# Ledger of designs, part 387: VH-VL binders against q8ixk2r445to577

Target 1, 133 residues: q8ixk2r445to577
Amino acid sequence: FFGMLQNKGLTDYCFDYNPPDENQIVGHQVILYLCHGMGQNQFFEYTSQKEIRYNTHQPEGCIAVEAGMDTLIMHLCEETAPENQKFILQEDGSLFHEQSKKCVQAARKESSDSFVPLLRDCTNSDHQKWFFK
Key: E = the ipSAE of ESMFold2; O = the ipSAE of OpenDDE; V2 = 0.75 times the mean of E and O plus 0.25 times the DockQ between their complexes.

## First folded at step 21 (VH-VL)

Design ss3 (framework fv_cosibelimab; at its last look DockQ between E and O 0.86; V2 from the best seeds 0.80)
Fold by ESMFold2, look of step 21:
Structure ss3 (fold): chain C 133 residues (1-133), chain A 121 residues (1-121), chain B 112 residues (1-112)
Amino acid sequence: as target 1 above (133 residues)
Amino acid sequence: EVQLVQSGAEVKKPGSSVKVSCKASGGTFSRWAISWVRQAPGQGLEWMGVIIPLFGTANYAQKFQGRVTITADESTSTAYMELSSLRSEDTAVYYCAKSRYYGRSGVFDYWGQGTLVTVSS
Amino acid sequence: NFMLTQPHSVSESPGKTVTISCTRSSGSIAYHYVQWYQQRPGSAPTTVIYEDKQRPSGVPDRFSGSIDSSSNSASLTISGLKTEDEADYYCQSYDHSTKGWVFGGGTKLTVL
């Protein structure tokens, strides 16, 4: 799958990546923002290796969750996907992080008006349901 | 260093069209968002539209829908803006500008030098 | 679909502080980053503030940006005003309803 990765519960919000320096993509948090449909910073690919790739940069970025953390941050992709970069997009729309055994949920970023994807215990909430368009 | 270099000034007749070029250098043109912004004499800045070459996606301000076409040639790293059915009020300086990101974080951090288009009877 | 309203002109003496407002007519200004551009006569605009309050490299710290959610406005503040600051200033923000960009009407800053 590829395109805009949208949230079912937080309507019209997409995965969005806007590092402070467009040439230094590693180590910053993925956010959620209103879907614009133009590609670029809202274009992601879900690969056969279960990666969520940011394809508009060379080298490509892959979403990861570091041990003990709940935030989705950008790492460089590797030839074989590390375990912390593996997500299962299930038929019910849940986005499961294999290593942590948690689901990606749309949430308000701490001390901000921004929304972000975070790992949470898996529930049936529509805020944990995602789809590509 | 990112640079945007535009084609030279043009004088056009009413009812004709103009095509302004914007040659990009110093980065990866295909992933940029290139906007066109115009400024009539003594007036403010007016956003006309945008293209993202990698995706071939374009969006236009409603005022210019049907008269403006924004295109890109990745092989030459050049964006183009064509404005048709010209009228005297289209006399303006036309800028191309690069933004970092579309949507939220879209600062226009590099601008071309501007192209004066004069529409004379 | 919204407008960004700026004062038409502002005038201050060297060394003083000036503030230029930018009021958004609908939708929250706090949810969409505001950029500020400086334009000298005969030149293309240049960025002085992006993402509400960030300065590009080379822009002095006497330029600052702020957001006031209660008035739905952004502000550009220039302290220690210098004659070289005389220019037009534009705010800019994203319009999700059109998925495009909106500029404010511009403010002429005169340094007397």
Scores: ipSAE 0.675, ipTM 0.884, lowest interface PAE 1.4, mean pLDDT 92
Fold by OpenDDE, look of step 21:
Structure ss3 (fold): chain C 133 residues (1-133), chain A 121 residues (1-121), chain B 112 residues (1-112)
Amino acid sequence: as target 1 above (133 residues)
Amino acid sequence: EVQLVQSGAEVKKPGSSVKVSCKASGGTFSRWAISWVRQAPGQGLEWMGVIIPLFGTANYAQKFQGRVTITADESTSTAYMELSSLRSEDTAVYYCAKSRYYGRSGVFDYWGQGTLVTVSS
Amino acid sequence: NFMLTQPHSVSESPGKTVTISCTRSSGSIAYHYVQWYQQRPGSAPTTVIYEDKQRPSGVPDRFSGSIDSSSNSASLTISGLKTEDEADYYCQSYDHSTKGWVFGGGTKLTVL
């Protein structure tokens, strides 16, 4: 699966990544923004290794969850996907993080009008449903 | 250092077409979006369209739909803007501009030097 | 879609502070980043502010950007005004409806 990773509940919002340095793509938080369908910063791939790759250019970035955090941070992809980079995109649209045993939820950023994907306890909320488009 | 170098000035007749090039250097072309922005004499900046070379995706301002074509050649790190059915109102300086992000940020962090296109009978 | 409205012109003496406003007609100014470009006569535009308040390297800290949600406007402030600051300034922001960008009408800054 590849393309825009769009949220069902938060209509018309997609995974989005904007590193401040185009030549250093790791270490920053993945956000949500209005889907534009042009690729680039909104192009992701779900791989057979259960990674969510920011698949635009080498070196490839993979979404990771750092210890004690509930945010999605871009790391470099590895030959063997580390545990903190493994997700299960389930048939019902839920995006499950194996290590934390939590689901990715579209959420409002604190004290902001912006949105981010955050790890939360798994529910049946449409805000935890995702699909590639 | 990133640089965008555009082709030289053009003089065209009404009804003809013009194709302006924008060659990029000093960075990774495939990570960028290239927009075209024009400026008529004494007027403001007007966004015309954009291309993401890596994906081959392009989008145009409604005003120019059907009359403008933006393309890119990754092998030469060059973007092109072709405007057809030229009219006197198309007389302007045309700029290419680079952005690393599409959407929320959308900063045009580098600009070409501009290409004057004069449409005159 | 939306429009960005700027004053046509502003003027001030060297050493003083000027502010250029950019008002968004629809949509939240706070959520959709605003960029500011400087264009000196006979030159291509250059970025002076991006993402509301960030300053590119090489741009003096005399330049600052801000957002006012109550008026749905962005502002470019130039302190310690210098003769070299005389230029046209344009604000810009993303338009989701068109998947493109919109520029303000531009503001001519004259240093007296």
Scores: ipSAE 0.890, ipTM 0.951, lowest interface PAE 0.6, mean pLDDT 96
ESMFold2 (binder alone), look of step 21: mean pLDDT 92; pTM 0.945

Design ss4 (framework fv_cosibelimab; at its last look DockQ between E and O 0.79; V2 from the best seeds 0.77)
Fold by ESMFold2, look of step 21:
Structure ss4 (fold): chain C 133 residues (1-133), chain A 121 residues (1-121), chain B 112 residues (1-112)
Amino acid sequence: as target 1 above (133 residues)
Amino acid sequence: EVQLVQSGAEVKKPGSSVKVSCKASGGTFSRWAISWVRQAPGQGLEWMGVIIPYFGTANYAQKFQGRVTITADESTSTAYMELSSLRSEDTAVYYCAKSRYYGRSGIFDYWGQGTLVTVSS
Amino acid sequence: NFMLTQPHSVSESPGKTVTISCTRSSGSIAYHYVQWYQQRPGSAPTTVIYEDKQRPSGVPDRFSGSIDSSSNSASLTISGLKTEDEADYYCQSYDHSTKGWVFGGGTKLTVL
């Protein structure tokens, strides 16, 4: 799968990546923003290694969750996907993080008008359902 | 270092068309968002449209829809803007610019030097 | 879609402070980042503020940006004015309804 990774419950919101320095993509948080349909900073690829790749930049980034954290952070991809970069996109649309045993949920950031994907206990909420478009 | 170098000034007759080039260097051109912005004499900046070559996506400001075509040639790292059915009001400096991100954060952080297009008989 | 309204001109003496406003006609100014560009005659624009308040490398800290949600406006503030600051200044923001970019009308800054 590839394209815009959209949330079912938070309508018209996509995974979006805009690090402070466009030439240093590692270590910043993935956000959610209104889907623009132009590709680039909202284009992601789901690989056979269960990675979510940001390959608009080279070298490519892979979404990771660091141990004990709930935020989705950009790391560099590796030849063999590390465990913290493995996500299962299930048939029901849930996005399951293997290492933590948690699901990706659309959430409001710190009482702001910004939204982010976060790991939470898995539920049937549409805010935990994702699809590529 | 990122650079955008545009084609030279042109003088055109009303009713004709113009095609301005913008040659990019210093990065991965195919993944950039290249916008075109014009500025008529004594007036402000006006966004015309954008292309992102790798994704084959383009979008145009409503004012120019039907008259502007923005294209890219990845083999030469060159974007083009073609404006048809020229009028005297289209006399302007035309800039290409690279935005950092599309959507919320988009800064136009690199600009071409500008191309003066004069429309007169 | 929306408009960004700026004063046509402002002037101030060297060493003083000037503020240039940028008012968004619809939709919240705070939801989409505002950029500010400086343009000298005969030159392409250059960025002085991006993402509301951030300065690119090489832009002095006497340039600052702010957002006022109550008036739905952004502001560019230049303190310690120098004659080299005399230029046109434009704000810019994203329009999700058209998925494109909007520039303000521009402000001519005169440093007397």
Scores: ipSAE 0.638, ipTM 0.871, lowest interface PAE 1.5, mean pLDDT 91
Fold by OpenDDE, look of step 21:
Structure ss4 (fold): chain C 133 residues (1-133), chain A 121 residues (1-121), chain B 112 residues (1-112)
Amino acid sequence: as target 1 above (133 residues)
Amino acid sequence: EVQLVQSGAEVKKPGSSVKVSCKASGGTFSRWAISWVRQAPGQGLEWMGVIIPYFGTANYAQKFQGRVTITADESTSTAYMELSSLRSEDTAVYYCAKSRYYGRSGIFDYWGQGTLVTVSS
Amino acid sequence: NFMLTQPHSVSESPGKTVTISCTRSSGSIAYHYVQWYQQRPGSAPTTVIYEDKQRPSGVPDRFSGSIDSSSNSASLTISGLKTEDEADYYCQSYDHSTKGWVFGGGTKLTVL
């Protein structure tokens, strides 16, 4: 699966990644923004290694969850996907993080009009449902 | 350092077409979006359209739909803007501009030097 | 679809502070980033502020950006005004409805 990773509950919002330096793509937080369908900063791929890869340029970035965090941070993809980079996109649309045993939820950023994907306890909320488009 | 170098000035007759080039250097062309922005004499900046070369995706301002075509050649790191059915009102300086990303963070951080296109009978 | 409205012109003496406003007609100014571009006579535009308040490398800290949600406007402030600051300034922001970008009408800054 590849393309825009769009949220069901937060209508018309997609994964979006905009590191300050386009040549240094790791270490920053993935956010949500209005879907534009043009690729680039909103192009992701769910791989057979259970990774969510950003774009297709080398070196490739994979979304990771750092210890003690609930945010999604871009790391470099590895030959063997590390445990903190493994996700399960389930049939019901939930995006499950194996290591934390939590689901990715579209959430409002504190004290902001912005939105971010955050790890939360798994529910049946549409804000935890995702699909590629 | 990133640089955008555009083709030279053009003088065109009404009804004809013009194709302006924008050659990029000093960075990774495939990671960028390239927009075209024009400025009529004494007027403000007007966004015309954009292309993301790597994905081959393009979008145009409604005002120019059907009359403008933006293309890119990754092998030469060059973007092109072709405007057809030229009229006197199209007389302007045309700029290419590089942006980091599409959408919210569409920062035009580098600009070409501009290309004057004059349309006159 | 929205418009960005700027004053046509502003003027001030060297050493003083000027502020250029950019008002968004619809949509939240707080959520959609605003960029500011400087264009000196006979030159291409250059970025002076991006993402509301960030300064590119090489832009002096005399330049600052801010957002006012109550008026749905962005502002470019130039302190310690210098003769070299005389230029046209344009604000810009993304338009989701058109998947494009919108520029303000531009503001001519004259240093007296």
Scores: ipSAE 0.889, ipTM 0.950, lowest interface PAE 0.6, mean pLDDT 96
ESMFold2 (binder alone), look of step 21: mean pLDDT 92; pTM 0.934

Design ss5 (framework fv_cosibelimab; at its last fold request DockQ between E and O 0.89; V2 from the best seeds 0.85)
Fold by OpenDDE, fold request of step 22:
Structure ss5 (fold): chain C 133 residues (1-133), chain A 121 residues (1-121), chain B 112 residues (1-112)
Amino acid sequence: as target 1 above (133 residues)
Amino acid sequence: EVQLVQSGAEVKKPGSSVKVSCKASGGTFSRWAISWVRQAPGQGLEWMGVIIPKFGTANYAQKFQGRVTITADESTSTAYMELSSLRSEDTAVYYCAKSRYYGRSGYMDVWGQGTLVTVSS
Amino acid sequence: NFMLTQPHSVSESPGKTVTISCTRSSGSIAYHYVQWYQQRPGSAPTTVIYEDNQRPSGVPDRFSGSIDSSSNSASLTISGLKTEDEADYYCQSYDHSTKGWVFGGGTKLTVL
């Protein structure tokens, strides 16, 4: 699966990643923003290694969850996907993080009008359902 | 240093077409979005459209839809803007500009030098 | 669709501070980043502010950007005005309805 990773509940919002330095694409938080459908900063791929890869820029970035955190941070992809980068995109649209045993949920960022994907206890909420478009 | 170098000035008749090129040097062309912006004499900047070469995706301002085509060749790091059915009101300086990203986080950080297109009988 | 409205012109003496406004007709100005471009006569535009208040490398700190949600407007402020600041300034933002970018009408800054 590849393309825009869009949330079902938060209509018309997609994974979005805009690191300040185009030559250093890791270390920043993945956010949600309105889907523009053009690819690039909103293009992601779900791989056979259960990674969520950020477009095809080299070196490639993969979404990771750092210890004790509930945010999605971009790391470098590894030849063998580390445990903190493994997700299961289930048939019902839920995006499950294996290591934390939590689901990715579209949520409002604290003290802002912005949205971010956060790890939360798994529910049947449409805000935890995602699809590629 | 990233540079965008555009093709030279054009003089066209009404009803004809013009194709302007924008060649990038430095950096990585495939990482960018390339927008085209025009400016009529004494007027403001007008966004025409954008292409993201790596993905082959393009979008155009409604005003120009059906009349403008933006393309890109990654092998030569060159973007193109073709405007058809030219009219006198299309007389303007046409700029290409790159942005790192698209959407709200996209800003045109490097511009071409501009290409004057004159449409006259 | 939306429009970005700027004053046609502003003038100020060297050393003073000038502010150029950019008002968004619909949608939240605060949620969609605003960029500012400077265009000197006979030259291509250059970015002076991006993402509301960020300065590109090489742009002096005399240039600053801000957002006012109450008026749904962005502002470019130039302090310690210099003769070289005389130029046209354009704001720009993203229009999700069209998936395109929109420029303001531009403001001519004259240094007296």
Scores: ipSAE 0.908, ipTM 0.955, lowest interface PAE 0.5, mean pLDDT 96
Fold by ESMFold2, look of step 21:
Structure ss5 (fold): chain C 133 residues (1-133), chain A 121 residues (1-121), chain B 112 residues (1-112)
Amino acid sequence: as target 1 above (133 residues)
Amino acid sequence: EVQLVQSGAEVKKPGSSVKVSCKASGGTFSRWAISWVRQAPGQGLEWMGVIIPKFGTANYAQKFQGRVTITADESTSTAYMELSSLRSEDTAVYYCAKSRYYGRSGYMDVWGQGTLVTVSS
Amino acid sequence: NFMLTQPHSVSESPGKTVTISCTRSSGSIAYHYVQWYQQRPGSAPTTVIYEDNQRPSGVPDRFSGSIDSSSNSASLTISGLKTEDEADYYCQSYDHSTKGWVFGGGTKLTVL
């Protein structure tokens, strides 16, 4: 799967990545923003290794969740995907992070009008349902 | 240091076309959003459209839809804007500008020097 | 689709403070970043504020940007005004309905 990674509940919002320095993509948080359909900073690929890849940049980035955290952060992809970079996109649209046993949810960032993907206890909420377009 | 260098001034007849080039140096041209922005004499800035070279995706302002074509050549790090069916009202300075990201941030952090296109009656 | 409305002109004396407004006609200005560009005659625009309130390297700290959600407007504030600040100023923001960018009409700043 590849393209815009969209949320079912938060309509017309996509995974979006805008690191402060375009040449240093590691260590910044993935956000959600209105889908523009142009590729680039909203283009992601789901791989056979269960990675969510940001391959607009070389070397490629892979979404990870660091131990004890709930935020989705960009790391460099590795030859063999580390456990913290593995997500299961299930048939019902849920995006499950195996290591933490939690689901990715569209959430409002504390004290702002911004949205981010965060790990939360798995529910049947449409805000935990994702699809590629 | 990132630079955008545009082709030279043009004088055109009504009904003809013009193609302006924008060559990038420094940085990673293919993943940028390259916009074209024009400015008629004594007037404000007007966004015309954009291309993201790596994806070949382009979007045009409605006013120019059907008359403008924006393309890119990754091998030469050059973007092009072609405006057809020229009218005297198309007399303007045409700028290319680079944004690192599309959508949320419109930060055009590098601009070309501008290309004057004059459409004679 | 929306427009960004700026005053046509503003003037102020050296050393004083000026504020240039940019009002969004529809949709919330707070949901989309606002940029500000400075343009001197015969020159390409340059960025003085990006992402609402950030200054690029080399831009003096007397330039600042702000957002007022209640009036649905952005402001560019220039303190300690210098004659070299005399220029045209444009705001810019994203239009999701067209998925493109929109410039304000521009404001001519005169420093007398």
Scores: ipSAE 0.780, ipTM 0.911, lowest interface PAE 0.9, mean pLDDT 92
ESMFold2 (binder alone), look of step 21: mean pLDDT 91; pTM 0.930
OpenDDE, look of step 21: ipSAE 0.852; ipTM 0.940
ESMFold2, fold request of step 22: ipSAE 0.570, 0.772, 0.759; ipTM 0.853, 0.914, 0.902
ESMFold2 (binder alone), fold request of step 22: mean pLDDT 91, 91, 91; pTM 0.934, 0.933, 0.935
OpenDDE, fold request of step 22: ipSAE 0.905, 0.874; ipTM 0.955, 0.947

Design ss6 (framework fv_cosibelimab; at its last look DockQ between E and O 0.86; V2 from the best seeds 0.80)
Fold by ESMFold2, look of step 21:
Structure ss6 (fold): chain C 133 residues (1-133), chain A 121 residues (1-121), chain B 112 residues (1-112)
Amino acid sequence: as target 1 above (133 residues)
Amino acid sequence: EVQLVQSGAEVKKPGSSVKVSCKASGGTFSRWAISWVRQAPGQGLEWMGVIIPLFGTANYAQKFQGRVTITADESTSTAYMELSSLRSEDTAVYYCAKSRYYGRSGYFDYWGQGTLVTVSS
Amino acid sequence: NFMLTQPHSVSESPGKTVTISCTRSSGSIAYHYVQWYQQRPGSAPTTVIYEDNQRPSGVPDRFSGSIDSSSNSASLTISGLKTEDEADYYCQSYDHSTKGWVFGGGTKLTVL
């Protein structure tokens, strides 16, 4: 799968990546923003290694969650995907993070009017359902 | 060292077309969003459209839809804006500009020097 | 699908402070970043504020940006005015309905 990774519950919101320096993509948080459909900073690929890749950049970025954290952070992809970079996109649309055994949820960022994807206990909420378009 | 270098000034007759080039250097042209912005003499800035070369995606302001075509040549790192059916009111300086990101953080961090297009009979 | 309205001109004396407003006609200004560009005659625009209140490297601290949700407006504030600040200033924001950008009409700043 590839393209816009959209949320079902938070309608018209997509994974979005805007690091402060376009040439230093590691270590910044993935956010959610209104889907624009132009590619670039909202283009992601879901790989056979269960990675969510930001491959608009070389070297490519892979979304990770660091141990004990709930935020989705950009790391460099590796030849073999590390456990913290593995997500299972299930048939019901849930996006399951294998290492933490939690699901990705669209959430309001604390003390902010912006939205971010965060790990939460898995539920049936539409805010935990994702699809590529 | 991002640079955007545009083609030289042009004088055109009404009804003709103009094609302005914007050669990029100092980064990864294919990943950028390259917009075209014009400014008539003594007037404000007006966004015309954009291309993202890697994705081949383009979007045009409705005012220019049907008259503007924005293209890119990755092999030369050059974007082009072609405006057809020229009128005297199309006399303006035409800028290319690079956006860091599309959408939320889409500000123009580098601008070309501008290309004056004069439309007169 | 909105307009950004700026005063046509503002003026102020050197050393003083000026504020240039940018009012969004529909939708909340707080949900989309506002940028500010400075343009001197005969030159391309340059960014002085991005993402509401951030300065690019090399832009003096006397330039600041803010958002007022109550008036649905953004402001560019220039303190300690210098004659070199004379320029046209444009605000800009993303329009999701068209997936393109909108510029304000521009404000001529005169330092006298």
Scores: ipSAE 0.675, ipTM 0.884, lowest interface PAE 1.4, mean pLDDT 92
Fold by OpenDDE, look of step 21:
Structure ss6 (fold): chain C 133 residues (1-133), chain A 121 residues (1-121), chain B 112 residues (1-112)
Amino acid sequence: as target 1 above (133 residues)
Amino acid sequence: EVQLVQSGAEVKKPGSSVKVSCKASGGTFSRWAISWVRQAPGQGLEWMGVIIPLFGTANYAQKFQGRVTITADESTSTAYMELSSLRSEDTAVYYCAKSRYYGRSGYFDYWGQGTLVTVSS
Amino acid sequence: NFMLTQPHSVSESPGKTVTISCTRSSGSIAYHYVQWYQQRPGSAPTTVIYEDNQRPSGVPDRFSGSIDSSSNSASLTISGLKTEDEADYYCQSYDHSTKGWVFGGGTKLTVL
């Protein structure tokens, strides 16, 4: 699966990534923004290694969850996907992080009108449902 | 250092077409979006459209829909803007501009030197 | 769809402070980043402010950006005005409905 990773509950919002340095794409937080369908910062791929890859120019980035965190951070993809980079996109649309045993939820950033994907306890909320478009 | 170098000035007749090039260097072309912005004499900046070369996706301002075509060649790191059915009102300096992000945080961090296109009978 | 409105011109003496406004006609100015570009005569534009208040490398700290949600406007402030600051200034913002960018009408800054 590839393309825009769009949220069901937070209508018209997609995974979005904007590193401050175009030549250093890792170490920053994945956010949500209105889907534009143009690719680039909103183009992702779910791989057979259960990675969510930011599919752009090499080197490729993969979404990871750092220890003790609930945010999604861009890391470099590895030959063998590390445990903190493994997700299960389930049939019901939930995006499950194996290591933390939590689900990715579209959430409002604190004290902001911005939105971010965060790890939360798994529920049946549409804000935890995702699909590629 | 990133540079955008545009093709030279053009003089065109009404009804004809013009194609301006923008060659990029000093960075990773595939990570960018290239926009075209024009400026008529004594007037302000007007966004015309954008292309994301890596994906081949383009979008145009409504005013220019059907009359402008923006393309890109990754192998040469060059973007192109073709404007057809030229009229005197199209006389302007045309700029290509680079942005690394598409969306609300997108801004044009580098600009070409501009290409003057003069449309006159 | 929205418009960005700027004053046509502003003027001030060297060493003083000037402010150029950019008012958004619809949508929240607080949610949609505003950029500012400087264009000197006969030259291409250059970025002086991005994401409301960030300065690119090489832009002096005399340049600053701010947002006023109450008036739905952005402002470019230039302190310690220098002769070299004489230029046209344009604000710009992204339009998510059209998936394009919109420029303000531009403001001519004259250093007296």
Scores: ipSAE 0.883, ipTM 0.949, lowest interface PAE 0.6, mean pLDDT 96
ESMFold2 (binder alone), look of step 21: mean pLDDT 93; pTM 0.945

